VHH binders against DNA repair protein RAD51 homolog 3 (RAD51C). Designs and how they scored, part 8

Target 1, 363 residues: DNA repair protein RAD51 homolog 3 (RAD51C), of Arabidopsis thaliana (Mouse-ear cress) (q8gxf0)
Amino acid sequence: MISFGRRKSPAIEETSLATSVMEAWRLPLSPSIRGKLISAGYTCLSSIASVSSSDLARDANITEEEAFEILKLANQSCCNGSRSLINGAKNAWDMLHEEESLPRITTSCSDLDNILGGGISCRDVTEIGGVPGIGKTQIGIQLSVNVQIPRECGGLGGKAIYIDTEGSFMVERALQIAEACVEDMEEYTGYMHKHFQANQVQMKPEDILENIFYFRVCSYTEQIALVNHLEKFISENKDVKVVIVDSITFHFRQDYDDLAQRTRVLSEMALKFMKLAKKFSLAVVLLNQVTTKFSEGSFQLALALGDSWSHSCTNRVILYWNGDERYAYIDKSPSLPSASASYTVTSRGLRNSSSSSKRVKMM

## First folded at step 1 (VHH)

Design c03 (framework vhh_lunsekimig_d3)
Fold by ESMFold2-Fast, scan of step 1:
Structure c03 (fold): chain B 363 residues (1-363), chain A 120 residues (1-120)
Amino acid sequence: as target 1 above (363 residues)
Amino acid sequence: EVQLVESGGGVVQPGGSLRLSCAASGFTFSDYYLYWYRQAAGIERELIASITSGGSTNYVDSVKGRFTISRDNSENTMYLQMNSLRAEDTGLYYCARDLYEYGDYEFDYWGQGTLVTVSS
């Protein structure tokens, strides 16, 4: 294990004493749903937020979809503690300005960035799914490097958390991508800032590696414990701007034979990540390895994971092969149209397919 | 026409040993990073071991000290020597090649797998 900070998953934290009673009355729910929820004993926000959508649906005698929306709403309320409930409804003008000012992390593939609205969005949970070999881990490593691009070069100047569940992270590859990033920053500064001759870029590749907090997670229990500790960790390391989970599903298969139960547990974890993204204005990227045969693209993934999973992530990107070329497709997003873009994985990281075709052919 | 063909799996008692082989064709074997993955029933594929083009090795903690990965560039073959086998080692074992020599663990080429069963 290579350590960029914490070497081990944190211990499970006790939170029962922090329970706030009667917060359920403050949620913007219909009277009938609110009555059922309270009658079932769910009177505080923490009791609602800590329960699965299936358990909530069973206990309150409501649909699982209704229970999921309640959990989502309860989680959002934790992020808006100082705001009135009526202020939770945003007008279109405020939404437009929030979208325009939202920080984004470049993928180093401009064609992919274009379909993403400029890059991976902060305050969002983005799922990236695809078959083995398509480049999910490469994208995760690339984003862990690119989040660190200084503000002077148009980046976020942030740090990364990389959660590795299957041992796919390669430090030598991260170093190679970091070296290319430093070279690109130095090379292209003049083109980006031709009127600002005094710009400085003085980051070393080893500095980039030191700014990736790497967590190797070897069990489902460690994964839950780490997710529960992330809020405290980020509160102490407020310069973190991306959390990568590679892959989100790996350890859940060992504990869950029932695909529906697995989907519910994963959806609850994604809700915790959504709360984290909103509270700290960071990007959460969930890499999802397809473990069943994939023959109809997003339709099979949607059928396997269901609507509750689709609501747990802001954006869904599907990676696929088109002949010998790699493509990314925007399958789900509240703000992005459905679109596809090609990308390549090179020695320097992610790049445009079109840019590689214009290079001098070496060998 | 890249091919990876696993062999050497079988039924063995707890504490026993097996040696898996991965025969490669259709690419310059010596230039590539190679990997062993394991898939157990109901469990997502787990990376077990890796070997670089230069022969440097890496292992997941659960197999460290029990499994040894090696390669023979003259025979275009990678091996996994498995000692002190346990019931939890049961699964389908796959070899994989990265798309690039730079340790891209997302693989475009997989073998069909070889089954290892640890039981009495």
Scores: ipSAE 0.000, ipTM 0.185, lowest interface PAE 16.9, mean pLDDT 72

Design c04 (framework vhh_7aqx_2)
Fold by ESMFold2-Fast, scan of step 1:
Structure c04 (fold): chain B 363 residues (1-363), chain A 123 residues (1-123)
Amino acid sequence: as target 1 above (363 residues)
Amino acid sequence: QVQLQESGGGLVQAGGSLRLSCTTSGFTFSDYAFSWFRQAPGEEREFVGAISWSGGSTDYADSVKGRFTISRDNAKNTFYLQMNSLKTEDTAVYYCAADEYGLSYDEYEYDYWGQGTQVTVSS
C-alpha cells in the first residue's frame, strides 16, 4: 500500500478558512457595495446565495434591486455544480457564442492552432493521444509555458498545474521553452513599442518555471487523492488556467486488477476534470497513449475505456507520424471539424513544420 | 455542527461478523470521502479502509482485504464497515473519519472524526 504522505496541517486549514472568508471579494461588484456586504457579515458565496433579496437588502443597507443583482451573480458563481433544470437550460445560439468567445491557449504552432479554432480551449477537457515519442509531453510542457503569456501579448496571463505520472517532465526542457517564450514576447513587445510609448514585458524564464505547479504522482491511489484535492487547490490559486495530466492512464494500465472498477474510476476522474474546467474556466489536457494502428477512421487507445470515457472528454486530438513528419488530427469535437495539421518539435518548442517566419536561435 | 457517530461495536467470537455504522450530520455527505481507522491498546492508530466521494473507489489495509467491506448510503448520510471472519488481532477502537478532498492513508489528512467504538474479538 502506497502512502500519499500529504497531511492537512493547521496552515492548510487556515488557508482554507481565509479563502472562504475572501470569497465575496471575488464578485464583480463596486467597492462600495462589496464593502457593505462584507461589513454585514456576508463574506462567502454560500451565505449570500442562501438568503432572500429582501433580507440581503435590509442587512447590507442596499436596494432590493441591488440585492437581486448580487444574488444573481452569486448564483452564477455557485452554479458550476448544482443548478435547477430551468436555470441549466441554454439555447443553441448562446452556446455557439460562448464557444466562440472562450479563451484559448496557443500551441506556438499556428497550423495546429488553426484546426483547434485558435488553440486549446478553456472550459473544455481535451484528450491528446499519441504513440510513444510523438511529442505528447512536449505539447504538455509547451501549454504550461504558453498559458502564462500576458494578456497584453494576447495570452491568458495564467498559471499551470502539471501532473506527472510517468516521470516524463524535464525541468531543463521547460526552461528552454520558457527562454524561447520570453524572447518571442520581447520581439513582439519591441515591435509594438513603435506604436506605443511603453509596452515591454518584464517576465524572466525563472518566473515562468515558478508559475508551474508540478505534482509527481507515483500510484493510482495518489492520482485519485490529488484529483479530489484539485478543487480546493485551484480555489486557493484561481490564476491557474491549465491542468495537464501526463499521462492519465499510466498507473491504471499496470496495477489495476478489476477492469470494470478501473473504467469507473477513470470515468469519475474525467468527470471531476470536466467539473473543474467548467467551474474555474480553465483548460484540462489529458495526455494518453494510443496504438500505432489507424483502423476504419479512428485510432485505438492503449486502454479500452468505453462509452463513458468517450463522452467525458470534450475534444480528442490524435498525434501520429506521416513518414518523417508529425501530424495532429481532430478525431472528435462538438465544435471543431475533422482536420489535420503538421507540427514540429524544435529547440524553441512546438512550431510549424513548413512555416518558419520566426528564426530559431541555435545555442 | 459537524458530527460523526459510530455504532455497531461490541464483543464477538473469532470467525464472527460485525457491521459498524457511522452516521454524519452538518455537511454535504455526497461531497466527502470516508474512512475507518482503528487503534489497539498500546499501538498507533492505523488505516483500515476508505471509500471515495462517488463510491466508485475503495481501498483497504492488507490485513483486512477480502474480510472487510466499506460502503456508503448517501440517502441516510451513513457509511459502513462490514467486518467478516474476525480475528483476535482485529480487537481495537474503530474510528470513522471524513475528508472533503479525497482518499488518504494518513490520519492527519482527515477533517472530521467520530469518538470511536470498541470492537473486542475473543477466541
Scores: ipSAE 0.000, ipTM 0.104, lowest interface PAE 20.1, mean pLDDT 74

Design c05 (framework vhh_vobarilizumab_d1)
Fold by ESMFold2-Fast, scan of step 1:
Structure c05 (fold): chain B 363 residues (1-363), chain A 120 residues (1-120)
Amino acid sequence: as target 1 above (363 residues)
Amino acid sequence: EVQLVESGGGLVQPGGSLRLSCAASGFTFSSYWMAWYRQAPGKGRELVAGIYSGGSTSYADSVKGRFTISRDNAKNTLYLQMNSLRPEDTAVYYCARVTYYSGTYTFDYWGQGTLVTVSS
């Protein structure tokens, strides 16, 4: 027996919006997945956190993988009192040396930042692979500017090293992106000063360019020498918070005849980059070319070094064309789910392909 | 909306040449990777050649050195130049638009095809 206009399910009665303390609609989910959760009666975090991924997937008519990610988000959102005592237990040494998460480096594309967990992560090596013309260098330049966003604006307040192997870095483009960054920061800090009496930050585009350490590398021997020198350079310039290599493989494809030794040298460089990232709490971003390989009746994505290189990086992002739109895809990560996001390249740098969010204004 | 129309097929003697054309409409042709694939009677579909939006090309081992894929973005046209044709090249040839799906480039649209017969 069903009363007209309302289901008599105990779960729906318990999870009505009028009585819920924490609602599923507050989770950072797509509208379609959020709608399916609410329709299935999962309107509060406690009802979600207590269910298995298989039961949630069945009830909400979503995939097991989607259900598992929802459960991760729900458990993360149940702060402090709802976690088990075992999960809350820490020794005094761990508490003393617990580092708060550093801010991430925004790409100025909020959709791309969202799939990256908020932006490019420090203490990690992130590989960004893509076909020529897709925007790899644009992302590299954007990150070398955005790492400099002050900490009071949500950034790292750091400097950048840009290692250019192909001659793709255009100083005029870096200036254009820096000018846009300064305008966005002036808008944000002016708002914060007016409404919250926060201090204003003054920075000029020329200052941003001066804070990018640019190295032009014309051979694989110069690349190896520079990588070996980076630890000393960064120890003398501890305000560096990103190292960008554009591209990591260019000279090793053109100038290096011994493929086995090439792989060893590149793996050694990757280990040095990982050590630098961990030691100095900075982000390393390795830009790499991908190509299509014809095999077994289909096109396959292939990085310049293939599978042997993929294990040397923490995160791997692939940039690709889908129709007229640029997309980024998280191919490998220990902490990020597989996801895609569109982005566009404008006169002001990377932005969303839609007008829905402007993350730089919030920083 | 998206349309791909192939032409240029026909009967040719072994060792002969043909040039196939594909007229594209309903999308920004220059932004898409494009491919040619073929299907012989009683056999599955085989990728023949692909071309990136930036102009880089890829070929099946069976056609390397004999076939050349090219594009004219101003005319929204894809081409396949076929030289030193063999009886084994007999198939319906299809023009396809390439998209990315789950770590692999695949096809989302294809044309009606053009028949190539290599026979004496």
Scores: ipSAE 0.000, ipTM 0.258, lowest interface PAE 15.5, mean pLDDT 74

Design c06 (framework vhh_7n9e_1)
Fold by ESMFold2-Fast, scan of step 1:
Structure c06 (fold): chain B 363 residues (1-363), chain A 120 residues (1-120)
Amino acid sequence: as target 1 above (363 residues)
Amino acid sequence: DVQLVESGGGLVQAGGSLRLSCAASGFTFSSYAMYWGRQAPGKGREWVSGISGSGGSTAYASSVKGRFTISRDNAKNTLYLQMNNLKPEDTALYYCARDYDESGYWFDPWGQGTQVTVSS
């Protein structure tokens, strides 16, 4: 086992952004609308929620309809002070607002984040399935980097556990994505410093790699043992905010002959991950291979272990090719509608599939 | 059995050009994004460029952007890297890789590579 979090570094004074910067960045808005809102000086929920829709529209140069929707989102985000005097019980309204306000990890692809309700949800187990080559490992690496985005920049300020069953984790790729993340953070915090006098965040790509706890798992027995010990490990490393398993089924496809036993063991493992997600308020991401099956006159994607596995996770995202473009589809979720979004894998990690400008603008 | 075979490397003077090729077999080439990577002596592997399955989207590392062009010919199952204005810092073993999410970028089933040496 390799742990990136055990290197000693000199203590450096932490630089933090104003708390207000984090709040606006976390709203589930398009990047264009969020940019206009931040440029107009609306960086905190209290500043947004206390303004009329007409004033917000004027200040941010957006429509009154857009301003009204932003106000709805800001007001919903302010209502998380749920209290109960009776046995820790909560009313349904408070439960709804807790679900709407769950911390989410950005994928760095805003179109994908939008169909996910803002990103990968904490307190949930999300399965990401797809054919070989579609980018499951790329998403896993991206999330292990992005969970570390500081709270001041709208992230969770957390650390990652990456459980690797196939040897698919490439440290060179993680470094490249970390370098891009640092550049994006420097650009964002530079903008905030210039326009809002906020403090700048300092991180190096090497710091990001140090905050990924990497576990190489070579057998199903090791996988079971590790999962059983995760609660103790996380209790000692409470800053972990994502656990990625790449892939959840690999050793169970190769090392198990009893299909019914495999399904039971994997379902027990998923239940343990759900308990960890709830207990520590972290995201669990299970990467899984899907197979193509013929059903009702057409070919459809199916999970490698069949239908009984499909009910073991909170959310299921299926990655697929549409021509030569990569797409993600929300196949199952208690809170998200079925939707698709395109994404691309670049040297900088996941990004929107919108083409970079190849047009020469005539003067 | 997946096979990737790189060719086109050689010795070239600074400011020169080379065109690398990667011949792919054993899989449906057009269904996979493809990548070029490189490894200089004593250094780790570095991602250079990527191209989508149809060739409609491309991406480049900042160190090569504007100098290198990635392309593919799906009818010939061949990936290309056109390298212009080469610098001594571009000296490395160049290899291609299929987008292989269970195995990651830049290892099996990547090829054995083609050596590019840029003299001063």
Scores: ipSAE 0.000, ipTM 0.152, lowest interface PAE 16.2, mean pLDDT 73

Design c07 (framework vhh_enristomig)
Fold by ESMFold2-Fast, scan of step 1:
Structure c07 (fold): chain B 363 residues (1-363), chain A 119 residues (1-119)
Amino acid sequence: as target 1 above (363 residues)
Amino acid sequence: EVQLLESGGGEVQPGGSLRLSCAASGFTFSSYAISWYRQAPGKQREWVSTISSGGSTNYAESVKGRFTISRDNAKNTLYLQMSSLRAEDTAVYYCARWYDSSGYEFDYWGQGTLVTVKP
């Protein structure tokens, strides 16, 4: 007999449910603990972050110590829960559900991840602007490593494209950050194996370097040609989850004399990156130089080129100095409130500035 | 304004020697650690050597024993003495000023000087 009725969109309903379950999988938890949380109805980060450790322990049938660690991890992976409550239940709930489907790449700085909504968003173009020496290239290298963190450790398990216009990419630094990432994964996985009998992940620093597709671009003509070729390249390498451009404006500042035409070309390039981000569900990160501007008794950071280009990007993050500390500021975003977070650059990559760090001393 | 200007590059046969210079201006040269980096055609930039403000030196494993970094604070000049050159040493060599003593961030780079070792 022919069936005359079907559910409107069962695939969409299944996709939404899978995405919520996958958000709980981003927490670096043992399968048994994760299973207990899901069985108790804690399938998304916001539901976990909104309860007390005692209530979570009771509901999921785990120890209060385990519940406390889970809450700490959940709070590191989402916006401050108290802010969501203040914004009104209906609007906060709708906003949360809209964001549940977006995978995010950790910066290894939890304070920075918190203001970013959990990390650098896929399906978005994020512009990161800053003065020389503030850490733009460090963030680019860090994201190229961190996109590769396996799902079992809370990552995307993807690969990176790094487009280098200045020649600022240093393979020895990428190796050092990759080595630190492997050590962190080994420590986490070892802990989970000893206490929760979870499987250990195996990845070598050399594997991380092999999973970064590096393109050296020496002129604006080469940059345009490469951007036009990226759709074909990514369609053949669908495991790419981040494209980093360091820097987006370098050759256009050096080799281009028609300012109006330059702005149009850059805007067209940004729109192509936005199309790639949406089509392949990957993150695009555009690193850009900024200059300081004194206005009304304060200094503001201004982009090297006019604001019309920056309107083509989804998110804008400005890196700045506050005294001797590095800070990141959410200048523009459709989904993130304006906020600042400190970060530091260590031998192991980006970390919270509140963490004690040992820096390399030249002998 | 801060400037770094490399010179001394050229063509040399394998086993030969070259001395690179980096002239610095616009800052207190003696207060900063400064590094040499190099970039071969189509490859990523790699660290070669660093000298601290106090004169302590460090080298990449691939150049250790063959290259010597030095500085002349009176002349605001950084040097790289290269010996026993190999085809693999062919690259544009850059001078870079460290942002701070950490060695993980650079605020200024020079325009580079080309070294070609022809087998």
Scores: ipSAE 0.000, ipTM 0.413, lowest interface PAE 10.5, mean pLDDT 75

Design c08 (framework vhh_7aqx_2)
Fold by ESMFold2-Fast, scan of step 1:
Structure c08 (fold): chain B 363 residues (1-363), chain A 125 residues (1-125)
Amino acid sequence: as target 1 above (363 residues)
Amino acid sequence: QVQLQESGGGLVQAGGSLRLSCTTSGRTFSSYAFSWFRQAPGEEREFVGAISWSGGSTDYADSVKGRFTISRDNAKNTFYLQMNSLKTEDTAVYYCAARPLYSGSYYDTDEYDYWGQGTQVTVSS
């Protein structure tokens, strides 16, 4: 049985998206040109809008000027902006600016945020792997609080789903981090109110805890059932901006005996998480344990599902000890260079290992 | 620095009860999470139970769940393990341990910065 963090039940409900697509026959075109478009397979507005004028002209056997006018009409025929009709490949410049505009969740450790490009990225699946005790759960709790930072304070103003497989989530720790977050926000908004006459944010630590949807999962079958239910749950709670799974492999490592079936099920879950991240513009964070492997003449830290799992995640971060200091390493990312950053876990959450607080304390 | 001292161990018959105490000294009792571990002769230390910094959350090993209860008294800088319905298999040296609130798993002995010296519990049939 799945434990839900709020009073919403998994009651069966038919979900249909009101997606309106106009066929090519609705465009104000001559019958000859319309016939050529349909014969070339361009039967819906989105397929026309996603192609270049040169490709459309070639495929439909029309002039490039005719193709350009058709694309102009198609881009104006649904939704308020032609941008919403464009689907398919983008040029590299557009891709760069799209990535730069993605919202990011701060870790409260600026050194770690810097190597992450500003924080944990939405629309991505980020795997965070590490040995027991390195701080994976601390990062998960921190992100479930920080996703809620209001837009007035530079945050996302979102809510969190926290899926707990090991029983490692401590509500009192979440409260402590929430209290620190509220104090930091009050200082920031007080400064902005005094100097820029901005509105002060009114958030309480209790509100932050209420905005974390906590799910305790006690078996791999419960985990699979919950993951299958998440799309419906998030469609009913669209203010969710992060899903944290702590840990992704616990029940599959300890309870699941068929290794071939285990690999298939885990891969299917990863694909579902990627779909959720893209569909709802949220961050998925998968916490995982590492193991040691011998590679290139030395032992290295490797994630439990290493090579086959790594292709299912956008970003892969490895947490490790360097002596008595905690470090994070960007092992895999399409957009981030390989880099390391130190971090520390304090009573107030994640912070830089060597950073000084801007607060003055008297002793 | 935190120092831990156990008390309350001894000999008890199967089906009986014992209450172990762990008194702490040092920095901030309220900023630490506390746990009990036990070790039988020839075996490794195993987790018994844990309590959060506020006392609002507890966790137990399956072998003791329903029989043992962990609690804390912040005013006395002391935490306890109430052991009921004791079995001969509960015979072990019991250790109290403290970890910073912000450290990792309750089950991992390497997460604990401070340990007591241990107290012997012997359950006779």
Scores: ipSAE 0.000, ipTM 0.158, lowest interface PAE 17.7, mean pLDDT 73

Design c09 (framework vhh_lunsekimig_d3)
Fold by ESMFold2-Fast, scan of step 1:
Structure c09 (fold): chain B 363 residues (1-363), chain A 120 residues (1-120)
Amino acid sequence: as target 1 above (363 residues)
Amino acid sequence: EVQLVESGGGVVQPGGSLRLSCAASGSIFSINALYWYRQAAGIERELIASITSGGSTNYVDSVKGRFTISRDNSENTMYLQMNSLRAEDTGLYYCAALYGSDWYEGEDYWGQGTLVTVSS
């Protein structure tokens, strides 16, 4: 039985609540400071955020500066926050529950969804970087289709904006993935109708293609203009739940001799996307080229834009080859631990790789 | 389907010029992006230049203004024009290609490498 989207069972929710009691163990703190927090009774994020920095410092016997850093980290584990860390700080428990309840877009690869916390998160800007051929555009097209999965099938029932800077979008591929999605939905809703008398959802592949707003962008000037126009467009099309930029850097590579200026302009653009993601509760996915480096007998992946750029995105995912297998790695996230998962690109889109070493295999 | 063969490497004095060529065994018209990588002794292999099918180029800062990447789809060849060569440009130069697109099962194809030595 095919199940779309992330639906938490009562057992999963109870497990998440039990895990939250030990949230302090997840914070990147020295063992000494972490031990002091736990000994003082601060084992979960709500306990940490419910007190001022001065109260936390006193209770845990740490400096007020250390307390400020702990409060900052606690807030970053759930969301970036827009409130002061002193007195006006948002309750971390409420922030955790808000983060956990955010809708997520499935990649159709459950192993990849698992390391993403259920899929690509709405209200976030996610950068996906990878070498040519690794499947960046495949993921972009897949998300443009999967955001449309109806709520009855566990999806968002949304629409997609696809911004194509390189001309790499292939409508024939989008149709193939849409056809597979429709088949999967028909199988699921048919099963639910037969056994549970649920309403059947009707959607054609052509409907899925109609619900992707495609923008071809031929210059950095057009890219900036479009990004500035997106707020108005989305306010008029509030059913948009994902914006994909493929790729974010293409037009900026040729127009800027000053690498620092290019990085600043791209970072400002990413901040505009972050504003859109938060305002409209949608996902922004920025596809970016990376390079393969050979280092002491092995290849390593390097993102083109360095540290300044990485601070401009909520989540950062790196796609890489491990032999003949495709892998995704969570390089940066305030809410997700570093982890990797294998995936496969098939005629039907993204799917689980049978070679995943992190999966319990029963053959 | 694609085999890449590099040529044009050699020994040159500082301030000199070399043009590297990368010939493909098949049509490069549909190749989305073509790349030049460099590997110096004791240093990681580095992407130095790229060119897309549309002609958009990108360069690592150390070669910007000195190197020019170009492609000729009619002769199935990519070039790297290297001017104002420095001792630190010494290394093994590789061409690489993405054949097709992310949609098709395209992989990076690598040449065998061509040695460039800049010595005074």
Scores: ipSAE 0.000, ipTM 0.146, lowest interface PAE 16.8, mean pLDDT 72

Design c10 (framework vhh_vobarilizumab_d1)
Fold by ESMFold2-Fast, scan of step 1:
Structure c10 (fold): chain B 363 residues (1-363), chain A 121 residues (1-121)
Amino acid sequence: as target 1 above (363 residues)
Amino acid sequence: EVQLVESGGGLVQPGGSLRLSCAASGFTVSSNYMAWYRQAPGKGRELVAGIYSGGSTSYADSVKGRFTISRDNAKNTLYLQMNSLRPEDTAVYYCARELYDYLTGYYFDYWGQGTLVTVSS
C-alpha cells in the first residue's frame, strides 16, 4: 500500500495498483473536498470511477454537482491510462487532459479554490486585481506559503519567489501564516498516520520562511532586470513553483498619463512571465492595483492597464468589497466560468467567510 | 458629492519646507486609499506618495526621506509634509482618491484642483 514519504517500488501488478491509488490522491480538488473523499473511504481512482454521482454525493456528504465534477475528473484520469500506451502521441485529447490535470495551489479558502477550479493553476499567469486594502498582499503571502505544502498533503512541495515593489511584504505576517499551515499539516498527517499508517510529515515555520526567495525592487528598471534574471535563477532553483509580483504596476504609476506606453511595457513583461510559467511548469501571480477610471461621458470597467493587458494574462481575478465582506470574481479565464466567492483575512491567513458556511477542517 | 480641496502651495527657496493639505468631503479618508501626485511644467503626472486605508505608506524614490504623507481622521484631511525642497520639486501637486464602486460597477478617480509649489530663488 501507499505510504507517504516512502520510495519503494512494488511489483509490476502492484505498481499499477499503487499508481491508480496515487492518481486518485492527485486529483485537482480543494483540500476540503479531498478530505471528505478520504474520510468516506474513496482512496482509489477505480473506487471513485465505479460509483454514481448520487452515491458519491451521499457517501462523501458533498453536493451532487460537486460529485459529478469529481467523477468527470476521475473518469478522465482513468481514460488517460489507455492513452499512455501511445508513445510520443500529442493529440487534442492529450492536450485537453494535460490542461485539466495541471497542479493547483490552494488559497486556504475553499470557496475561492472552488471558483478557481481547485486553486491557482500552474503553467498559467493569473492577475489578481483590487483596490488597496482588499487583501492582494495577503493572498500573495498565502500562496507563497501554500505552494510548499507537501505532496502527501495534496500540495506541490515547491518554493516561492516573492517580488515586492511597494515594501508591503511583512515577514511577521508570513510567519503567522506559516505557523497555521504547519498546524493544519500536522493535523492532516496525524489523521493519515492513525487511519492509513502513513508517515508523519515534519515541517517547521522557519523552513517555510527560508523557502520564500524575497526580492525587493525599487524601480521599473530593476524590475525588468530581475525578470530577465529569473530564468537563470529558476534553472538553478527548479523547486520554485510560484512567482508572486506585488505589485506589477507600482513603479509604472510615475508615468500615469502615458497609459499606452505603460500597457505595452507591462504586456511585454506578462509575456515573459508566461514563457517562464510554461518553461518551468510554475504559477505566476501578478498582483495589480485597480484604479477608478472615469472617461468623458461614461464610466468604464477596467483594471489600471486596460484591455491590452488583459489579453496578456491567462486568468484575471478581481477582488472587491460587497458591503463589509471581501469577494473574488473570475473576470477572464479560458477554462473557468465567471463566478464569485467570499473570503476573509484572519490571523491564520485566508479562510472562508462566516456568512458563506461554517469552517470545515481537514479530517 | 465627493470634493477634494488642496492648499498650502507657494514659493519657497531651495532647502525650504512646505506642508500641503487636502480637505476631503463626501467620504472618509481613513477608509480609502489616498495619494499625492505632481505634474512639473512640460512633464507628465507622477505619483509622489500614497497612504492605504490601513495606514501603510509608499513614496517615490525621488522624495523618499524628504516627504511624509499623513492624515488626520478627525479633520478628514490628507497632508504632505515636504522637507529639503529642490528646484526639481517644482510642480502642481494634486490630491487623489482612487475608488472602484463595486455596487454599480463604475470606476471613479477623484482629483482636486491642484496647488502650485515653486522652488526657486
Scores: ipSAE 0.000, ipTM 0.098, lowest interface PAE 22.5, mean pLDDT 72

